# VH-VL binders against o27280, part 119

Target 1, 266 residues: o27280
Amino acid sequence: MDSMNVPEVLEIKRIVEESESVKTFIFSWDFRREVRPGQFVMVWDFRDEKPMSVSLIDPVRSEIGISIRRVGEFTDRVHGLSEGDLLGIRGPYGRGFELMGRDILLVGGGIGMAPLAALADEATARGMRVDALVAARTADELLFLDRLEAAGVNISTCTDDGSCGFKGFAHERLLTLEENHDMAAVCGPEPMMFQVMRILDERDVPAQLSLERYMKCAVGICGQCCLDDTGFRVCAEGPVFWSQELSRVREFGRYRRDPAGRRVPW

## First folded at step 3 (VH-VL)

Design q2 (framework fv_bamlanivimab)
Fold by ESMFold2-Fast, scan of step 3:
Structure q2 (fold): chain C 266 residues (1-266), chain A 119 residues (1-119), chain B 107 residues (1-107)
Amino acid sequence: as target 1 above (266 residues)
Amino acid sequence: QVQLVQSGAEVKKPGSSVKVSCKASGGTFSKYTISWVRQAPGQGLEWMGRIIPILGTTNYAQKFQGRVTITADKSTSTAYMELSSLRSEDTAVYYCARHTRYSSGFDPWGQGTAVTVSS
Amino acid sequence: DIQMTQSPSSLSASVGDRVTITCRASQGISDYLSWYQQKPGKAPKLLIYDASSLQSGVPSRFSGSGSGTDFTLTITSLQPEDFATYYCQQYDSYPFTFGQGTKVEIK
């Protein structure tokens, strides 16, 4: 077993409050254990562990960041921690985003902007032109706008309620934006990603999408992490997939699974 | 609405090569995967290979591997299929067809290019 | 390679008849199957994709069903323009493969 599969106990160096419900936890990281945008780690609070996408990768400062939304018992406990407290981290796991071309479009919904913020940093450092469409239900749920602006990203926003930017859904806003990108990266609610993928496919833009909906095992040995039909395991072969790969998955964007494993429409 | 228009009929000698073109008009070219399918006289449909123009990636049927080359020129919205070392059994109508990455239902199809291989 | 076998290879029918054509895959292909209609001297026309989804502009008398290895194309109330050869095609894996065709003839 590789050392990446053993939790390392790390001190929380800094906590950034991104919103009322989202915090970014910053840790020192040994970059001999490589991390790329789109990969995830298992976060262990000494009781439970959960997969979390890496939202900041800073080799210059030797730091990583993990952005966590407060949504249940585990995340409530983690949100109660302070700088100087300890968490176990193991990983990274999964396939990261690949960059190609000169121009990239990022489309993020809610907390899905977290892995895309890390990708934006890498893309801008490589000299790419980066356009980001940041979508959320309300203005308060739009994440990383200041960080994206600081990185030189061209930002468009939309909110379901119209409280910031375009009033409507990500795919509706995307239809009003310029079509010229060499690639795209998409992360957010699965129904949003499905609609966005179809528009990008129609525009000849190859897209990578991050699926984080079911990951019960970070070591990739359990069948519970499998995608429908393709046999891909999200924790082993994902979470990032090209749209070409996902276009053949009947389940993507159409239904989810309940606790009993039954298919349920979105 | 997109339409696929193919180059005209060809008569070739055994051992030569043929290059058939397929131009997309009335819509976005690289939006779609382009497949090549042939049909010998009185026979069924046979898939030869496909290209995803934006990615430059190809897949070929093993039967044609080494003899077929599929390319695309996004600037002219044109896909090409070149078949080398022609034999009499390569006499067929060659079709290009479009399909999405979401679904491999082929629509539209080009009108077809008749290739006759004879001495 | 996945082999696609259609049944029957040909059939004779009258206008107004219900026509059923079957297609069998040599291995499971989920619902990655399309049906095409081809008339003499013409390119094939997409009728059904994803086993049961009707292509836009195709009359509702055409329907598809099935999943896994066994698939059916049904034409209710056959019309004069429906006399043609029909092909199934799998797109579960490369190489994509077609059935041998089913010719629907008058009478």
Scores: ipSAE 0.006, ipTM 0.417, lowest interface PAE 15.2, mean pLDDT 83

Design q3 (framework fv_bamlanivimab)
Fold by ESMFold2-Fast, scan of step 3:
Structure q3 (fold): chain C 266 residues (1-266), chain A 119 residues (1-119), chain B 107 residues (1-107)
Amino acid sequence: as target 1 above (266 residues)
Amino acid sequence: QVQLVQSGAEVKKPGSSVKVSCKASGGTFSSYTISWVRQAPGQGLEWMGRIIPILGTTNYAQKFQGRVTITADKSTSTAYMELSSLRSEDTAVYYCARHYRYSSGFDPWGQGTAVTVSS
Amino acid sequence: DIQMTQSPSSLSASVGDRVTITCRASQGISNYLSWYQQKPGKAPKLLIYDASSLQSGVPSRFSGSGSGTDFTLTITSLQPEDFATYYCQQYDSYPFTFGQGTKVEIK
């Protein structure tokens, strides 16, 4: 069978504290297995397996990084690990971002900035001009600002509480930014992505959006990975979708699903 | 090019405290990490701690826990290192230095602040 | 804490010589190691980061190598301005730690 579908037990080479609640776990990686920004891996702690977006792709160091926010039992256990400890990694999986044009916009909310940080590295390495709008509830939840700045990215920030940059939501800040872009990539809470997508559509900027909340079944088609109206399978067809694809999904930005599969408002 | 400019030399009595400033100019401040490193006369370099101004997070070497406080004022692009309960062994040149978390060493460095603890 | 040990503590050399300085970490630090040059009365200057990456503006006669626990700084053709003290520093984990320094003196 394909070696990509079997977890490889890797040593945690380094742990980078991104914030009080977010850590990046860095592993040596054999780049004969190609990995692109926007793809994810399955992380196995020898009890549970969860999908995580790749946040660092560094062929010079032969490393990948996986950024994990502490949100539950699995992530609490992983946050308790130290350098030298072991995790199972398999993948990569999913459709990554596609770069086009010369000028791109990244819009990231919270941990959604993780896959966009990897994309920023690739775009700047290709000589593209990159503008990033980094959004969070508070200043201490803004992620990867130092990586983006080191890469030469033009950074705008916004926080709900006004503790850093523009006071307000990502879409409100975007309305004050008028520069034309050849494409955009967006990742964050679904209500944020929906509002951002609407503005980009009005500006005729093609956008790619990453639907991380649906990445639960990396090994095939299942009902839990489907979008409400279209039956799109995030693990097979995503997690990255063009805005044109998401325009056919009534659920996007309006409803989520509870554990029983029932539709609930955001 | 980013430059770090530190406050001037200080002479302090044992038991007092000293607060050294480090002002960044010509580039970005808040998204970088600022570390403080000291060097006693004729000795090597000793890391004291760091701050990431945008996050407000600090980390200190165990030896200095309880005596050192590192702060930053993003509005003035200035980092501070305060060392309390001064002893003669704290006589040193104190440096601030900037770095990225992921990929580079300390660059630039401040010019250093000589702190002499004498009775 | 990770202990960094340099060898030698001092050496004497002539202009044109090849100089090697070693640095050993008490535990694995991957390639998270920097080398600095310090001249009397001056702040340290970054030479090498990530064990082998040459800092912008630093002459190509300086090079770094190694990974894990054993690291080397090499100066291939020593110049008069290279007489200084050199320090390695790990930034793999807190607290960050420096080697004790290697003084490169004129013969």
Scores: ipSAE 0.006, ipTM 0.497, lowest interface PAE 10.7, mean pLDDT 84

Design q4 (framework fv_bamlanivimab)
Fold by ESMFold2-Fast, scan of step 3:
Structure q4 (fold): chain C 266 residues (1-266), chain A 119 residues (1-119), chain B 107 residues (1-107)
Amino acid sequence: as target 1 above (266 residues)
Amino acid sequence: QVQLVQSGAEVKKPGSSVKVSCKASGGTFSSYTISWVRQAPGQGLEWMGRIIPILGTTNYAQKFQGRVTITADKSTSTAYMELSSLRSEDTAVYYCARHTRWSSGFDPWGQGTAVTVSS
Amino acid sequence: DIQMTQSPSSLSASVGDRVTITCRASQGISNYLSWYQQKPGKAPKLLIYDASSLQSGVPSRFSGSGSGTDFTLTITSLQPEDFATYYCQQYDSYPFTFGQGTKVEIK
């Protein structure tokens, strides 16, 4: 649709403070331009633009929400904005999550819970049973627990420091959860997603994983985007991938690239 | 189907405390957010406070600050509301209720616990 | 605290009548408002949430409308089982607050 590639200047209708470092910005949205969980938009502050996952999709109120973590200059500027201020929004872009079966497991780390919160809303509206494993470094960084609880989601938490729920990492907590699921959706730091994917693969649970850092590639901004040495191009197919697709990519979760393009272990 | 079952009626003396229980069944208790609401005879509904067991956090109405304590025991799937320094005006039916969604009201409700404060 | 004011405090109606109850918030609460029905000796029952969404199992003759500060509960074609007290409740901010109630009595 032409409208999905044209930046629109939208008024910030409401801001929800999710944590010290995360805010959700809510905009009126015309749902003739369809948005699905797992898709992202480009957020433009009239100086720079960055990809941000859609975290709230509310056709009844005609609103979308975009959750932004404060991590640098752009996000610091956006966090300084108030209700009534303007931002440019372009999109949506990318492949969204697909739902199948009756039971879904969500595994989210930090801001990775943002697209999964939108997915939880759709899954519960479809009548699915939803279990969520929410992981963060500390209790203050756990996101969307109140939204997930309100949606009827069965929540497990883990924090690195033990300040809420299980003390440890997401994959360690997952090993103590023995429920079978028809599918899973995973979003968070890449090392976490890799370990979670391995466990789900061993359990024969098909999983979809969202590779947040490659969202720019999905809109064709960078012709150099790829996940491995063979030139597999995530920009054409992402940011959401099935675990079967990622299992063919040796780079995922095992090593990264330095500025010279050399492989460096995590 | 989620059900909330409350403890039985209580008769208390002025100055004492009462602790009402609310046992949940169906679903995962840690996923609940539970509020306590009271209703004096012939009067309307008054929200007292809530607990989010997954976060270990409580919020209380200002009127009850210092007198009310809401707790939860995940091992027994039970929430509690304790009200201290009881007076005759605390005579009421006390309800526990589950938040359906954070942005919605309460469903289900417990059956209510009658608390009578008399000499 | 957000004050919730209901009108009227009571009304008399006959089976088949259309009944309208209003609720006003002292400040904007968007659509974060629920309506409840309470019968004598019973716990309240959720009818409407998010101002206009019908709770599962509630008859379609119940409907809610409004946003911001002014809200309405409508019962079309009143039935014998609908004679009860009705409450609005905001959940925009803590403390949650209820209206004083509207008693719907048989005429």
Scores: ipSAE 0.005, ipTM 0.388, lowest interface PAE 16.8, mean pLDDT 83

Design q5 (framework fv_bamlanivimab)
Fold by ESMFold2-Fast, scan of step 3:
Structure q5 (fold): chain C 266 residues (1-266), chain A 119 residues (1-119), chain B 107 residues (1-107)
Amino acid sequence: as target 1 above (266 residues)
Amino acid sequence: QVQLVQSGAEVKKPGSSVKVSCKASGGTFSSYTISWVRQAPGQGLEWMGRIIPILGTTNYAQKFQGRVTITADKSTSTAYMELSSLRSEDTAVYYCARHTRYSSGFDPWGQGTAVTVSS
Amino acid sequence: DIQMTQSPSSLSASVGDRVTITCRASQGISDYLSWYQQKPGKAPKLLIYDASSLQSGVPSRFSGSGSGTDFTLTITSLQPEDFATYYCQQYDDYPFTFGQGTKVEIK
């Protein structure tokens, strides 16, 4: 009997080192449980459970991949695991990306390229023209360039320090790129997503943005998660939102939460 | 698209070290993995190790552990393989080859570097 | 280490023949297997990746099949340029390992 609310204990089949701080963990997956780009799973290390976006969806090999950045106790423990070790996986959860039209722009910052890499695979498989703008602080933090190249994606890079591609931020590079996409998908740091959303909105390009900070709420771990005074419930709607939905949210791109839950300007 | 060009043939004495270079052109050097594979005269192919240049991370076959060092210089798009404590059994053609981190096969290959260890 | 065993070690064939080479892994490797062709004095050339995917520019007479532990390379209508040594290689786990090679000789 399968249930999405009970973790399935899966063996780590393969670990791919994406960067010094990011690894992709690959598991055999039964695709009778469909997984879509933009969805996430809960990863259980038998102590704590954390949401992680699905970064690889491969029905031919019957595999999924989950990309994890090392940022704290849980992720440090998971990064210490080896092929053959076990993790609990439940899901998938959340609203995935929707594809429309013939042309798509992907804009990813850091680990935000993880769900976009899975989306790139689906978009190319559907015959869409895919352009990707991959942004990071340094060249060593650019993610999934090899997967995007293998998928036939047109790649632009930018780094804050100029070590690869355009020197500057994603939104600065976007201003110099063609305005000819039927849709866009964006994932990365919230300030980057806000600036990118503004440009796409001015160009009348519908965009979907993934808000990773709210994934925890989608699985019922919180009871307090909502956006702004609008009462918009990320746990029911997220983590992927259309730009039109986010343009109505006062807090998006304006402030963040510190570890104590206080509002802090970006 | 991507081409790999290796350094020229070497003749070395037993107990010395050899350092072979592999220069990549085309594509983004940081976005792929470089493996080193050798082939002794009349023998099959033997994988020695790999490097992910963007990370500097390496993995070596246990047979070569302690003798092989693989490095990369991102500024020149060049990978290196250094093999120390050379023996006559190390006489071989040494190849570099590119693959993605998701490993879909080795393509392209360098042209090979002949290393001869005199007895 | 994962051991890769090819069969046969050599075979003799004529132009136009159907040639079959097998490769067996000591443990399951899913479809993480490539086939290479090597001619004397040359670097290996990738023919097939992911067990059955034909590399761009490789003639359609080459095909691969199999999954798990048993794999086959087939050449449906052998041409003069196909007389070479063929290698299978697993890339499921490190260290990557090659089969010992199969030499296809003219009869």
Scores: ipSAE 0.006, ipTM 0.462, lowest interface PAE 13.4, mean pLDDT 84

Design q6 (framework fv_bamlanivimab)
Fold by ESMFold2-Fast, scan of step 3:
Structure q6 (fold): chain C 266 residues (1-266), chain A 119 residues (1-119), chain B 107 residues (1-107)
Amino acid sequence: as target 1 above (266 residues)
Amino acid sequence: QVQLVQSGAEVKKPGSSVKVSCKASGGTFSSYTISWVRQAPGQGLEWMGRIIPILGKTNYAQKFQGRVTITADKSTSTAYMELSSLRSEDTAVYYCARHTRYSSGFDPWGQGTAVTVSS
Amino acid sequence: DIQMTQSPSSLSASVGDRVTITCRASQGISNYLSWYQQKPGKAPKLLIYDASSLQSGVPSRFSGSGSGTDFTLTITSLQPEDFATYYCQQYDSYPFTFGQGTKVEIK
């Protein structure tokens, strides 16, 4: 575990195109260094380093996968890479998801399904019953449906535009689902997570939510990786938080901060 | 990395209460789920209950329901187990133990607290 | 409550022996079973979780198998430090319950 702070240069073994804007990069991994769903790694392209959630954990094949959405210069460069090219990886970092009970609900929005796909694999391997609510703006942005289906997950979908499944937002679809779960795990846009958390709290379902806000530092060493009201450092104390912790954060789901520290509405 | 350190041995009278502490160090307390397990002299292990500190949520074994109270204080990273209406058959070593990440067993365990109830 | 029946209650073995301990649940518990080792005066130590997963730092001579109601802990090539009491534990439902223990004694 001492060497987790030094990037290891790894060869891209395989690339899976998940959608027009999302690719999963697969690397050989030595599982003497454990990786759990909900943890992230720092991905280094020899110019910039960015945090990415682990989306595939496969100890049988000795592989991990990292799913990356194309949203800017760094991710555009990484999307231009091919099998055989090199990336620096360090980690894993952060608090991963904790599994408890026999039944779990996963609620994912967009790229937020990436860490939840890894969690679904772990939960099904453990023998848990897994229900997933997969949400996106449009049908072509729904991710990992084939992988979830292959794992035996019971899938519900919703899209903002109604192009696949329920027409509406994740929380609106959740209100039409009446199932008891021992726990839930949620990852996606912050406003979606806030609404989902509220419903799960009313149903007395303990939930873990993954906050993937800018995590630009190694192992919690930078103050920029924090929530306004609590001082939590996402890379050290997160990215996974229990709903009880988030319920006392006035910032969660309501606003974010710009580089000057000013409140900016969602 | 995480260690659990329990309070010292207690000698109690029948009908009294005992409160055992379990202090966590080396990790973030809010990431834990803590169980309490006891072992009477020469006997096996008996689960009493658990707490998820950040949720305040507890589950107790029916045998102890109404007599046991498990609490947690996040500010001191300490879990407590209080057992009331003590009987001589409550003489045992009481352990706190942290659930592993997936609640798939307990690791680490506290060193144990010997509680002796006079007959 | 789920009853865990562990057998044998005790066994005598020599260094180098293969030791098997069985644990039977009164109802199906999938793979939600852990094995512990306890030495006199010490807290239990986790060996196996999820019926067959070896806990980090535990020697590879320990292995677990089974699912549903029947489970086994195997110690291949018993070592001097392995003389202890072993417990199975189910965590499928509350209350969590332990087997009665198996004492592994030197011959």
Scores: ipSAE 0.006, ipTM 0.412, lowest interface PAE 13.1, mean pLDDT 83

Design q7 (framework fv_bamlanivimab)
Fold by ESMFold2-Fast, scan of step 3:
Structure q7 (fold): chain C 266 residues (1-266), chain A 119 residues (1-119), chain B 107 residues (1-107)
Amino acid sequence: as target 1 above (266 residues)
Amino acid sequence: QVQLVQSGAEVKKPGSSVKVSCKASGGKFSSYTISWVRQAPGQGLEWMGRIIPILGTTNYAQKFQGRVTITADKSTSTAYMELSSLRSEDTAVYYCARHTRYDSGFDPWGQGTAVTVSS
Amino acid sequence: DIQMTQSPSSLSASVGDRVTITCRASQGISNYLSWYQQKPGKAPKLLIYDASSLQSGVPSRFSGSGSGTDFTLTITSLQPEDFATYYCQQYDSYPFTFGQGTKVEIK
């Protein structure tokens, strides 16, 4: 029996309000169970279980953080909890980000900044130079700017409506940034990640992308690993993939599948 | 500009192994995906396998599974293809080639390495 | 494995001719097809990718078309340097496979 496959009931030690729709739940953690940026845990509210990326990894305080956006019934219930309440946590699961070189670019959209915030902490602790492009629809939806600044990260922002930083999409802002990096890590809406990946490929920057929909695949529950309408199967362990692995996935950035397996355009 | 330079011609005996190198220059080697393609005298092109150096992951054509090993050394920006249990039918020119950004074909190619298997 | 079949296997042409080479896949490969030119003793050169996109530096007399299973390479006004062997290649699925080649010879 593997103890990582059994939920551990943990007390919510602290809750950080990241925005109107996002909260980070902080738990004490025994770091004999290693956690790396890019990995996820299964969060159990004693009714339903959902995968959530780890957004804070703090061995000094013996804490992990999990950032959750309000998008449905499960997340609404979890957002209603208070410090001292209990949640089940199982994991960690999936492959995390790999760091290489001296300089890294992070490109995050919305809640996709959550796993990248944890990565930023690790990269800076390793002495890497970290540049982050933080994208959102509006200024109020930009996440983790204070954490990134405190970590010494060089921050660029963009918003669709122009309320903070560059007015436009992440890939449009990236085209105006000419600094080259040893690697990049990207997390956010799939159409954004696809456009960013193409630019980084043109610049010969190796990139890792985190795909939320592959989190269930990593725990052995996945109806979405067969992603090509020509029958090509991508069943590699996720949620983090190198861009070279995604170049052959015809549906990446173009369409998704509904619960019945039908193709739905983005 | 990205350039691939391969090791020199080899003459091998049946049953031996050959290891061909492919040194890359220009661009970032860690962003590469490298394939090996062979061409027997007067014949067409045959894909053998590929490596993604940053991951160390390989994919081989089933025909060569068990005989071909493709590796990469990131510190020297060099990919290798080793073919074991050589037979006369393995006589060919062996090419390394870089996958274009979107796996939309191969560019550039190495100059080729002639491997002759004879007793 | 996806089988790639070219037609013709060889053809004779004169400078100034329009040359068409076809390539057929044994199953649908969308537009994941490239064309290469190979001269004797040299490595192949990429001409066309994604069925119809012209590689940088390749003369505009070369064009590609098709999708699914049927593809064509066209040379609109054959030049002396175009006498070579041409290969199609699919990259939809592993293993990647090539057509058998089409040799373009002087009449």
Scores: ipSAE 0.034, ipTM 0.572, lowest interface PAE 7.6, mean pLDDT 86

Design q8 (framework fv_bamlanivimab)
Fold by ESMFold2-Fast, scan of step 3:
Structure q8 (fold): chain C 266 residues (1-266), chain A 119 residues (1-119), chain B 107 residues (1-107)
Amino acid sequence: as target 1 above (266 residues)
Amino acid sequence: QVQLVQSGAEVKKPGSSVKVSCKASGGTFSSYTISWVRQAPGQGLEWMGRIIPILGTTNYAQKFQGRVTITADKSTSTAYMELSSLRSEDTAVYYCARGKRYSSGFDPWGQGTAVTVSS
Amino acid sequence: DIQMTQSPSSLSASVGDRVTITCRASQGISNYLSWYQQKPGKAPKLLIYDASSLQSGVPSRFSGSGSGTDFTLTITSLQPEDFATYYCQQYDSYPFTFGQGTKVEIK
């Protein structure tokens, strides 16, 4: 079957309140349709459809989880749903993370911890040593700490206001961490990812970065797969890219484009 | 189809160094692991170390730590293994082999490079 | 280091026989185990990866099983081209380690 291109209507089995602004919606899943960390699904509320990263992959319970931050009309409507309500899900789509080596660093900011939480589960199941740097504005906005701890992940935190862990930004905290890593995976606000990428490049730690704005390009919905302000178009399997690909992109970390194609600062 | 082609046989004196090359053709190189495995005459296989060219990261067996250096040139799709302070017990065939992912076995293998250490 | 021990170290068999080779890891390695065939003067050839996955182009008479510490390679109905040395290898932990090898020779 082509279930990937037709939404399957699924019942919300459980809702986990991750923070005031983030919820994880859990669905029963048939794992004959494989899902990997870093992939996303299209979530349909019977009015609009939006891409959302998969944050939980649990073959033992036959469940997947999708973590959604409340940021606009669509997400506000979805946040208003209850257990037992229905959503359309299609996918998965996109290129997932690749795990290499024995020792991996995860750097997540805010909701960017969602796809990294799924990756942490896979990496620990493979016996890898996982260090996670979890960043947020305040302690109450740090996500998935209990889940990461349960998985055996070595956790470092930072908050802008100093309410938990290091006081400062993710890249400032990273400068105080001196560990040997075979690779890193990074997901969060684009300015954060840009700064983190530069530090990892200096340390010769190659990173995979997940860019939410490129999820639509992987399914052919977005006609604006442009990574360069000179008009060069980079069509990638997205949303996950290696740092070496992004280091030459002028737009990455500096600005984005609005629907009219104009530059908008982060 | 990817192939790994190694440099030719070497005869070295004790105390010298040898550097063996392994060139990949017909496929991607940088995002895969390249391991070096040796086999002494009539003996089994012994893993020496690996490099992930895109990462620049290496892991070495402790037995070879300090004597072995594995490098890669991504632009020429070539990996190198340099072994210093050669001893007679380093006489072996040295193979490079590609690991596609961490969960995958080694495929393909290079044809092997005979290194003979004699006085 | 993880020690990989194969049994037997050698065996004599006839064409058509069922051959079983075992490999034991000194600690748990999940399914991160490969099997290789090596003929004299040649590089090893991958047969099985992830304990039980058959490499493309390898005949279906070869199969692998096991997880954790105990693994088995089975050759159903041995063929003339199967007389070779077989190695198991773990890739769970550095350093990667091989078994000592099992030589399968003609009776």
Scores: ipSAE 0.006, ipTM 0.399, lowest interface PAE 14.9, mean pLDDT 83

